# Designs tried in a protein design chat: VH-VL binders against q0atu2. Part 21

Target 1, 119 residues: q0atu2
Amino acid sequence: MLDKKARIRTSREYRNVFEKGKRLSGRFLIIYYVENALDNNRFGFITNKKIGMAVIRNRIKRQLRAIVREYQGQVKNKHDIVLVARAGIGKSSFEGMEKDYIAIMKKAGLFARNANKID

## First folded at step 1 (VH-VL)

Design g13 (framework fv_recibokibart)
Fold by ESMFold2-Fast, scan of step 1:
Structure g13 (fold): chain C 119 residues (1-119), chain A 121 residues (1-121), chain B 108 residues (1-108)
Amino acid sequence: as target 1 above (119 residues)
Amino acid sequence: QVQLVQSGAEVKKPGASVKVSCKASGYTFTDYYMHWAKQAPGQGLEWIGEINPDSGDTNYNQKFQGRVTMTRDTSISTAYMELSRLRSDDTAVYYCARGSYDEYLYPFDYWGQGTLVTVSS
Amino acid sequence: QIVLTQSPGTLSLSPGERATLSCRASQSVDSSYLHWYQQKPGQAPRLWIYDASSRATGIPDRFSGSGSGTDFTLTISRLEPEDFATYYCQQYDSSPYTFGQGTKLEIK
């Protein structure tokens, strides 16, 4: 799970990302993202009622946090990023969500290039 | 420093209503949800509900629905919980507590000191 | 609603001993929504462990939390006199948000 320092915590912080950030849509996810003045990345998650019942929304949020945590080291530092789940995400697999996350983060230019593979 | 200061103890008769206040300081009042919890004498904690101080939107535990009303006044950073049609089993300490917008974070990081409400004839 | 059952209800131990407090949920709870609070008589509860295993600011390292799914545990490796209090687990996974009935640590 993501530690507290890596989470967007207040409604004001969410509003800042929505108002100032860029928007990029994937198959199952939309991200909103903006550079911050901190030394770390922060993530927020939104699962609205179009996804389904609370048990499905909670499962999706849990799975998205696990994906984000796994790839934290690959994300360019100093960004606030909010993941918004699209209505169809409830029918996706964990692997499908993971692939979509990787694709959208690469397209946004938020994944650092792997400089270590040349060793 | 973050502080939540609640109104003083109340003694009420059955059938009356009580309104407890919780004044916030040390942070931006509209950036955090305010929760309310009940603790009857010698018992555990029971969640009553929450209010978003920015929008005024509320969400109540069904057990208290119809008897509880939560409001706030942003000009003085104060949240209120009113409980009506009081019964003897409403005798309890009532707490306000701050919760983050993101439910992933711990919802009750700062608490008021509690308000004892005694319902007796 | 999710029911949280804590065991034992009362645990009588001496300073220096290890304490293990259990919290069992009626259905699966994401560990990110499982929290523990300490409460002393006449005082408000205080956040102690959040996200099942993370210590809140200022909480000594003798306290640790663990668990996932339906079974969660709070462990105190070596009890100090100030640790004798009531501990509540809480879930914020689904509304209505609920607390366990508490485990009271008392001096033997």
Scores: ipSAE 0.014, ipTM 0.603, lowest interface PAE 7.8, mean pLDDT 86

Design g14 (framework fv_recibokibart)
Fold by OpenDDE, second read of step 2:
Structure g14 (fold): chain C 119 residues (1-119), chain A 121 residues (1-121), chain B 108 residues (1-108)
Amino acid sequence: as target 1 above (119 residues)
Amino acid sequence: QVQLVQSGAEVKKPGASVKVSCKASGYTFTDYYMHWAKQAPGQGLEWIGEINPDSGDTNYNQKFQGRVTMTRDTSISTAYMELSRLRSDDTAVYYCARQGYEFDYTSFDYWGQGTLVTVSS
Amino acid sequence: QIVLTQSPGTLSLSPGERATLSCRASQSVDSSYLHWYQQKPGQAPRLWIYDASSRATGIPDRFSGSGSGTDFTLTISRLEPEDFATYYCQQYDSSPYTFGQGTKLEIK
């Protein structure tokens, strides 16, 4: 699981990202991202009932956190990033989610230069 | 099979506008960014801009800023590029191209057949 | 913007020879965002190499891409007749996503 300091936790923090951040839509994910004044990145995760029952939503959150954790070392520092799961994600494989995450993060230019190749 | 089919050749006068269409099939239209590129006769490729078919958000090359408008109709999986205030140096083949390739998704993996736009007095 | 300069502008070679195409960037480009396309007359470009060194689906292994920073190379170990075309490099590192001016590989 992500370190506590690497997580967006408060409504105010989320609101800040939504209001001041940029938005990009992927196949399964929408990301909102904005620079922060910290020395680390913070990630937030949003799932809603359109995805499915709570057990499904919780599974999706766990999977997204796993993906974020795996690639967090390659993400440019000083960003708050909120991942919003789209309705179709419930039917996606883990690999599909990971693929979409990588795609959208590259699109956003959030991966650090000279980072390890992402396959 | 992924296909991008563009509208036919256009002949325009200087000062006029042209709107090129790109109909996508074989994939979920709203899941992939659509790009447009310009290629003048005997010249290289030039990136014009991109559109997110899901949100409609666009980003344009500043060179075309103010003259280009990219839109889409999701109901028919069609992207549009309109170029206004045409001039002779706008004569070119215009391509639509889908962004994405396996896990990369930063390359243009499928292209339309191109649309020739001729601007002449 | 990032300017990509390809060299040479025209490369005249015979089938069976080795071809080396250069793409130089005005500033450092992450290799994950450097791609190559092939284009033949009257046709749309086709993705050829992505991530600087990965061959697109169906691309023969005689093609290879390499490089990092500001210098990238596309190499064809043994030219086949169908390889003669124009090759463009492109960067997706930063907007605008510029192309090189192309290298035309023609038959000597």
Scores: ipSAE 0.018, ipTM 0.717, lowest interface PAE 6.0, mean pLDDT 91
Fold by ESMFold2-Fast, scan of step 1:
Structure g14 (fold): chain C 119 residues (1-119), chain A 121 residues (1-121), chain B 108 residues (1-108)
Amino acid sequence: as target 1 above (119 residues)
Amino acid sequence: QVQLVQSGAEVKKPGASVKVSCKASGYTFTDYYMHWAKQAPGQGLEWIGEINPDSGDTNYNQKFQGRVTMTRDTSISTAYMELSRLRSDDTAVYYCARQGYEFDYTSFDYWGQGTLVTVSS
Amino acid sequence: QIVLTQSPGTLSLSPGERATLSCRASQSVDSSYLHWYQQKPGQAPRLWIYDASSRATGIPDRFSGSGSGTDFTLTISRLEPEDFATYYCQQYDSSPYTFGQGTKLEIK
């Protein structure tokens, strides 16, 4: 699980990321991201009804947090990143979400050197 | 502990203005949007507007646009809502509320105790 | 604006019974922006269910929320005396943010 310090929890910070951040779309994910003034990264997660029923959305949210946690040490420090799940993510495998996350983070330039490790 | 404490009851004449305060404690004031809602006697809740305590930016419900002004003072962690040109149908309890809860950033998780504003005679 | 209509307006039940409270939206609302509040007379509202189905901290598991699109439901599986209150649904999907008119749950 992500520590409280690594999570975007406030309405101001979510809106800050949406209003000031850059946007990149992957196959199953959209990320909004902005550099922060902290010494750590923070992540937020959004799953909406277009994905499917609550059971599916909750599964997706848990899986995305697990993926983010696995790769958090490889993300360039000092960023607030919000992951928005796209409608098609409900049909994706865990591996598919993981690959999409890695691809979009690399495209955004957010992965540090040697951040292509796959478990 | 998170707490929002509002100013006391007000009695105003039609045409006057009222300014209600909401003092926040127990959290970083500038991290959470503050909202204001109206509840007329025996009625439900009506959203008035919001303020970003960090920037001071506001967004108002069109029904109150032109009569409502929201401000804040970050040095004392206090938000204000001023309603002008008061009418009898402005008689209500006014609430401030903080936006955001855990992983959800859109709900109103803490509310002030409410301020009764009576517009009469 | 999105109008939220709650039904019934008043629900009279006894402790131990199941309560089902409805909230219908005039247009589709993302379930991650649909919330429920409990309010007792003389008190401020209190966040009860967020994101249509997630219980706020301290809320007993007899409460559950469900729904999507235009139809949302708050269910109380076995009423306790302290559950008798007014419940409001609220949407944050589009401005102006709106509340339903409330369902008053009262002791039969």
Scores: ipSAE 0.167, ipTM 0.741, lowest interface PAE 3.9, mean pLDDT 89

Design g15 (framework fv_recibokibart)
Fold by ESMFold2-Fast, scan of step 1:
Structure g15 (fold): chain C 119 residues (1-119), chain A 121 residues (1-121), chain B 108 residues (1-108)
Amino acid sequence: as target 1 above (119 residues)
Amino acid sequence: QVQLVQSGAEVKKPGASVKVSCKASGYTFTDYYMHWAKQAPGQGLEWIGEINPDSGDTNYNQKFQGRVTMTRDTSISTAYMELSRLRSDDTAVYYCARAEYSWDYGTFDYWGQGTLVTVSS
Amino acid sequence: QIVLTQSPGTLSLSPGERATLSCRASQSVDSSYLHWYQQKPGQAPRLWIYDASSRATGIPDRFSGSGSGTDFTLTISRLEPEDFATYYCQQYDSSPYTFGQGTKLEIK
């Protein structure tokens, strides 16, 4: 469940992530991320005018929330993470967005890995 | 300060067209969607449609499709809503309102003062 | 289209009392896209609560919003004279964007 406490809501909080955070680009998504001083993760979503009409942007934002919610248990705690949708995301499938999200979060080292490195 | 200033009241006959303007100031005009809403006397609000001022792309409520046209002029930061083939039940106050792109995509945070359009024979 | 039904249509109360205003959606609405507006006679609507529970700039603490799915509530803990107005809920989750018919809060 992605409740209000798990959302980045104010312009100041978004600015903090953009200014102090790290940036990593995927095919359809860019993430900005920084450790926070809270006991939980917070997510923000940016879909700009280049993606399309408000209906399309709201659909993408809703789908990204669903993806984030589904994988929230795998994200390392105490991070503020902003997902920025790239222009091409409007033509992607839900599965395509999901795959990109997983790949970029793994590359960022944000997915918890219970790695048994015994070979 | 953000301000949306609409054109003055209009009185029209059935079958005519009306074009209402909404002049924006205090922010970057192309960074926010512009929406239009109708409020008939003593009734609630009804969404008419939206325009992306950057691209000019529009999306209309099906109820008004075919009678409404939304445009904008970026050089003067002004949005327009034209309603054609007017009927008596189009008598209403028409509002423009802006909606944010980034922080909260679906909120009408600033509204124009409204334009009363009266349709009578 | 999503139909928003507000109840009661009119709520008559006195200053100092608690007000509870309901908004029910015909299908589930993401709380991120459920907003409340206040409108006084002769004025444009004003954004009051956004994302179901966040107060807009300048809105007093006595106002709170809650709810999810199909059931949303606006609560005023202790009415002040300036709170008597019509309140509209609105959804932006799907097109066409729709408003409830309004709840008029009037002095008893």
Scores: ipSAE 0.007, ipTM 0.601, lowest interface PAE 8.2, mean pLDDT 85

Design g16 (framework fv_recibokibart)
Fold by ESMFold2-Fast, scan of step 1:
Parts: C-alpha cells; sequence; structure tokens
Structure g16 (fold): chain C 119 residues (1-119), chain A 121 residues (1-121), chain B 108 residues (1-108)
C-alpha cells in the first residue's frame, strides 16, 4: 500500500488536479497530472460505476495502487497524479494494466528514469 | 446540502411486501452507488445490497437474494428497496447510504434517516 | 464472507479516560477498505474513520485509527461526554460487505 503522504485524500485536492492538470489517455487508464508545491508525489485513484460493482472496482484500485507503488521511484518528483480507470479495465490482466501505466507515464514525460531500471 | 430522505414507517403483515424509497438531493444521483442496510432492534448493521443508479445493475447479499429487489427512478433521483415475503425477523430500521469514489477506498459517506418497518401479527 | 469481531462488546468508562476498541477480521482486509462508524440511539450511522486511519470531516483529533491485515483499532485518547455511542467497524474489501457487531461505549 502507498504511504499516506503519497495519496491524494480530499475532494478539493482531486478537483485541483482535474481543473489545472493535463490529461492523457491510455488503453485502460486516463491520467490527470499537475506539478505540486510539495516535496513528494501524490497519487489518486478513481474507479467508477462504468467499471462494474464495488468488488471489481476495489480489486482494480488495489492493483493500480500496487503498480504505482512498484514504480514510485521512477516518477518525477513534485506531481499530483490521478489515475482514472476506464470501463474496459476489469477485463485486463495485472500485466496489461502495468504495461498501460508505464506507457502513459513515459508519454507524459513523468518518468525520471526508464521503468525497467538498469543497475 | 447532500441529503437522502427516506419514506415513512410501515407496518406490514407476515407474507406481505414493503417498498422503501430514498430520495437524493444535492448531488448528481447517477454518479454514486447506493447501498441499503438493515438494523434489527437492538442489533448491529447488516448490508443488504447495492445499486448502480446509472445502469440499474444490482449486487445483493446472498442472505437476501430472492427476496430483495433494488430499483431506481432517475427522473426523480429516487432509489427503492422492495423486500418480499416478510417475516417477523424483518422488523428493522432500513437505511439507504451513498457510496463515494474520491478517496483511496470506498465508504458510505451520507446516510438516510432510516425507515422503520414493523412486521406483526 | 469476512466476519468482523469487535471487542469488547461493551466498554464502561468515565470522561477523561482512554478508550481502545478492537476489530478483528476472519481474513486479511486491505486497510484502504476498513472503516469505522459512530451511531447514537435513534440516529443513522455516521462515517467516523475511513481507510483504517483517516478521520472523516469534522472528527476531533482525539480519535485515531490504526491496524492492518486482520487487526484494527480505534482509539479515543481522552473521552468527552459526546463520545459515548456505539462504534462499528466495516469492511468494503469483499462482497458481502460486513459490519462488526459493535462496541457500545457507555458512561460509568
Amino acid sequence: as target 1 above (119 residues)
Amino acid sequence: QVQLVQSGAEVKKPGASVKVSCKASGYTFTDYYMHWAKQAPGQGLEWIGEINPDSGDTNYNQKFQGRVTMTRDTSISTAYMELSRLRSDDTAVYYCARDTYFESGYYMDVWGQGTLVTVSS
Amino acid sequence: QIVLTQSPGTLSLSPGERATLSCRASQSVDSSYLHWYQQKPGQAPRLWIYDASSRATGIPDRFSGSGSGTDFTLTISRLEPEDFATYYCQQYDSSPYTFGQGTKLEIK
């Protein structure tokens, strides 16, 4: 699980990212992202009614959080990033979600280093 | 501002059906799942099921499957829970509650005032 | 289904004392889906702590939640008269979503 300080927690903070941030869509994910004034990155996760029932949405949210945590060290510092799951994500494998996340983050220029860390 | 208002108390005979309403205001009704929960007198809470107000899709607790039906009317922002073949142990306060998706987890952030359903005689 | 067992069932204390309420799950629950509700007689439940440790809006800082896996705790550092109520833990990790049986905090 992501550290509490690395999570976007309030509706106001989510709204800020949506209003001021850039948007980039992948196959299963949409990200909204904006630079923050903090010493760290913060992530938010949205899995809504389009995905399915709460049990599926909760599973997807847990899997996305695990992916984000795994690649946390590769993300350029000082960003608020919200991941919005698209309707088709419920049929994706964990690996499929992971690949989509990496592709989107690279395209957004948010990875400070290659996700497949050498050394 | 955000509010859920439920229908009034009901008294029913065993074998009858009851339909409880939950009218939402102050937010976009179709953007949040709605839950229903039961609380028998002096007892704890028991989850009955959930409905997606946008699609009408439902997910019921197996304990109530076959006796409960959840519906909604988007034109009046109202959710319904119908419980059939009532028994004395269905006597309880029934709550509707709104789900939220802004945080890392899902939780029931706004609750209706409750509807007392008494099954007697 | 996941069974949540709360202990003690009833906790009798005086204002100013520390209260510790336990919630134990029959299997592991992601802390992001473990929540606490406060309920007073004749009232609807009110969200109190969400994601095991985050206070809901307006909840005093004397309340804190902690725990992970199967063991979760709600702590009230210095009881105020308005804190005497029943507290329920709830898991939203897997369907059917379940509540504990409640801990009734009563005045001595």
Scores: ipSAE 0.008, ipTM 0.622, lowest interface PAE 8.4, mean pLDDT 87

Design g17 (framework fv_recibokibart)
Fold by ESMFold2-Fast, scan of step 1:
Structure g17 (fold): chain C 119 residues (1-119), chain A 121 residues (1-121), chain B 108 residues (1-108)
Amino acid sequence: as target 1 above (119 residues)
Amino acid sequence: QVQLVQSGAEVKKPGASVKVSCKASGYTFTDYYMHWAKQAPGQGLEWIGEINPDSGDTNYNQKFQGRVTMTRDTSISTAYMELSRLRSDDTAVYYCARSWEYDSTGYFDLWGQGTLVTVSS
Amino acid sequence: QIVLTQSPGTLSLSPGERATLSCRASQSVDSSYLHWYQQKPGQAPRLWIYDASSRATGIPDRFSGSGSGTDFTLTISRLEPEDFATYYCQQYDSSPYTFGQGTKLEIK
C-alpha cells in the first residue's frame, strides 16, 4: 500500500500527466510520467473494465501497488507516474507484472540502476 | 461548487418503476464512477451498483440485478437509476455518490443529498 | 460477498471518553479498499477515513484508523459532542461492494 502523499488524487493531476507526460508501453503496463514540482513521487493506477470483472481489477491494482511500494526507493524523485493496466494483465502472474514494471521503468530512465528486492 | 444534486421525493405503488436522477456539477463528469446506494428507514447502507459515465458500462449488485438499470446523459452531466417492480421493502433513501476512476480504491468522497422513495398502496 | 460486521452495534459514551469501533470482514480485505464514513441523522454519509488509515480532508486528528486482513478499527481518542453519529465501514475490494451495519455512537 502506498501512503496518501505518494498517490495522484485529482482528475486534473491525472490530466496533467496524460497531456504533458511521456508515454511508454510494456507487455502488461503502459506508463505516463512527468516531472513534478514536489519533493516526492506520486503514482496513479488505472484498471478499467476491459481487464475483467471487479475481483480481477481489484487484485491487479492491489498487486501493482505492492510492486510500486516495494521499488519506490529506486525511482528517480519528483515524478508523477500513472500506470495503466493493459487488457492482458488479467492473465499475468504477480512475478510477470513485477518484471514488466521493472523493465518499463528502466526503459523510461526512471530507475537509476538495477532495482533489487530484499527478502 | 462541486456537488451532486438528486431529484425530489417519489411516492410509487407496488409494481411500478421509479427513476431517480443525480446531476453533477463543478467537476469533469466522466472522470468519476457514479454509484448508487440504498438506505431503508433506520437501516444501514447497501450498494446497488455503479456506472462508468464515460463508457456507459455498468456493474450491479446481484441482489438488484434484473430490477435496476443505470444510465447517464453526458450532455447534462446527469446519472439515472431506475428501479422496477417496486416492493414495500424498496422504501428507502437512495443516494448517488462518486468514486474516482483513476484511483480505484473506491472511496466515495462526494454524495448526493438523497432521494426518498416511498412504495405504498 | 464480503460481509462486514461492526461491533458494538451501539456504543454509549460521554464526551471526553475514548471510543473504539471495530469492523470485521468475513474474508481478507486489502487495507487500500477499506473506508469509513460518518452519518448524522437526516444527512448523507461523509467520507471520514479512507485506505484504512488516511484521514479525509478536514477530519480532526483525534480520529485514527488502523487494521489489515480481516480486522479494522476506528479510534476516537477524546470524544467531542459533534462526534456522536453512526459510523460505517465499507470495502471496495470485491464486488458487490459492501458496508457494515454501522456503529451508532450515542451520548450516555
Scores: ipSAE 0.016, ipTM 0.648, lowest interface PAE 6.4, mean pLDDT 87
Fold by OpenDDE, second read of step 2:
Structure g17 (fold): chain C 119 residues (1-119), chain A 121 residues (1-121), chain B 108 residues (1-108)
Amino acid sequence: as target 1 above (119 residues)
Amino acid sequence: QVQLVQSGAEVKKPGASVKVSCKASGYTFTDYYMHWAKQAPGQGLEWIGEINPDSGDTNYNQKFQGRVTMTRDTSISTAYMELSRLRSDDTAVYYCARSWEYDSTGYFDLWGQGTLVTVSS
Amino acid sequence: QIVLTQSPGTLSLSPGERATLSCRASQSVDSSYLHWYQQKPGQAPRLWIYDASSRATGIPDRFSGSGSGTDFTLTISRLEPEDFATYYCQQYDSSPYTFGQGTKLEIK
């Protein structure tokens, strides 16, 4: 579970990321990211109906939170980041999902230079 | 004004069907999931299901699955909930409520006024 | 499904007193997915607290939410006459989404 301080909570905060942020697409994930005025990162998660039924969405949500938590200490600070699960994510393994997260975050340049858990 | 307006009270016999409508105004209908909740007289709230007005995709509470059908007409910003094979314990006030499509927090920030459905012989 | 149990069922207090409402989950719930609603007789529920501890728009600061894991609390520091109503907790952590059975806050 992510710390309360590390979560995007309000619809307004989500909309701000969508409207002002940058968008990058991976195989299983789309990320929207924008700099914030804080000293910490905040993460949001979207698991919409396109990825499957509630059971699948719940699973994917838990897995994405786990992945983000695992690597959150290696992400550059002062960012709001929203992860959107793509339709194909339901057929992906956890490892595949994790690799996609790492790949897309690298592409976005969001990992710190001294990150040690990155492929 | 941002609001949800539901159809009027219904009186039905056991075994019949009821279809309640919920018309949205003051906001973009397709930007919010529409949820339905049941509240029996003097009882608490029970979540029935949700529909994505944009895609039409639904997710139902298994307790109602097989008897509930949620639909929408985007041209008139209206959501519908149909409940079939009615029985006495279906007597309740039914509410529609919205949640934003692009977040997963799942709070209901706008509610309809409720529709009383009475099932009696 | 996640069962939310609220306590007490009925809470009788006077204006000016402190009210503490509990919501216990059958399994751990992410605080981001725990919300509270207020409902008065003959009215629809109204969003009151979201994400366990955030007040909805227009909600007075005498209301506060707290908790994590399986135990959540709604506190009213000093009751006002308009605060007497039924309060429901709700989780969006897993489907089906569920509500507590409610706590009725009534005037003593």
Scores: ipSAE 0.019, ipTM 0.677, lowest interface PAE 5.3, mean pLDDT 91

Design g18 (framework fv_recibokibart)
Fold by ESMFold2-Fast, scan of step 1:
Structure g18 (fold): chain C 119 residues (1-119), chain A 121 residues (1-121), chain B 108 residues (1-108)
Amino acid sequence: as target 1 above (119 residues)
Amino acid sequence: QVQLVQSGAEVKKPGASVKVSCKASGYTFTDYYMHWAKQAPGQGLEWIGEINPDSGDTNYNQKFQGRVTMTRDTSISTAYMELSRLRSDDTAVYYCARGYTDLYEYSFDSWGQGTLVTVSS
Amino acid sequence: QIVLTQSPGTLSLSPGERATLSCRASQSVDSSYLHWYQQKPGQAPRLWIYDASSRATGIPDRFSGSGSGTDFTLTISRLEPEDFATYYCQQYDSSPYTFGQGTKLEIK
């Protein structure tokens, strides 16, 4: 599970990422990202009502957190990153979500070139 | 201030139906799911189901499937739970609770005061 | 469905003592979806601890939550008279969402 200090939790912090951050869209995910003044990365997860009922949104959030945790060692330090699930994510496989996440993070320049997924 | 105000206590006969209301204030009604839970006398809490007030979509606990119907009226920010074919073991306090936001972890962060439903023969 | 078993069912203690309340899940629960509620007689439940270990707004720091997987604990370091109530754990990890049967804290 993703450490609590690595999660964005307040409306103010989410607003900061949306207002000051950059945006990149993938197939199932949109990311918003901005450098923070901390010495660690923080992640936020938004699964809006268009995806489906709470049980589906909670499953997707859990799966996205697992993906983020697996690849956290590859993410460039000092960023606040919000993952917004697109409506179609409910029909995606876990592998499809993972592949989309990796592709988006690479395009955003947020993955270190020499990092492994276990780092 | 978030507030959920439920309708008053009801006494019903076996086989009847009961409809409990939950009026929301202090937030945008369509931004949060509304949940319903049952608490039988001297017992713990049991989740009945949820409704998305924006779409009207519902998801029910299988134990209540076929006997429960959840609806809402967005014009008056009110959610409803109707339980049909009442039995003696439906005697309980029924709670509405606001849950889940797109920005935070899932939780029941605000609760109605509860509605006592008594089923007596 | 995931069954949550709380122990003890009733815990009789005096003010000033430490209380430890257990919640055990029949299968693994992501701690982000395990929450604790306090309920006093005649009142609605109130969110007390969310995500296994985070205190809800206004909850005194004598309350702490911990645990992961199948074993979760709510600890009250030094009981005060207002803490005597029933505490419920709850999981949102999978539908149907379930609550434990509750642990009643009562004055000895």
Scores: ipSAE 0.014, ipTM 0.614, lowest interface PAE 7.6, mean pLDDT 86

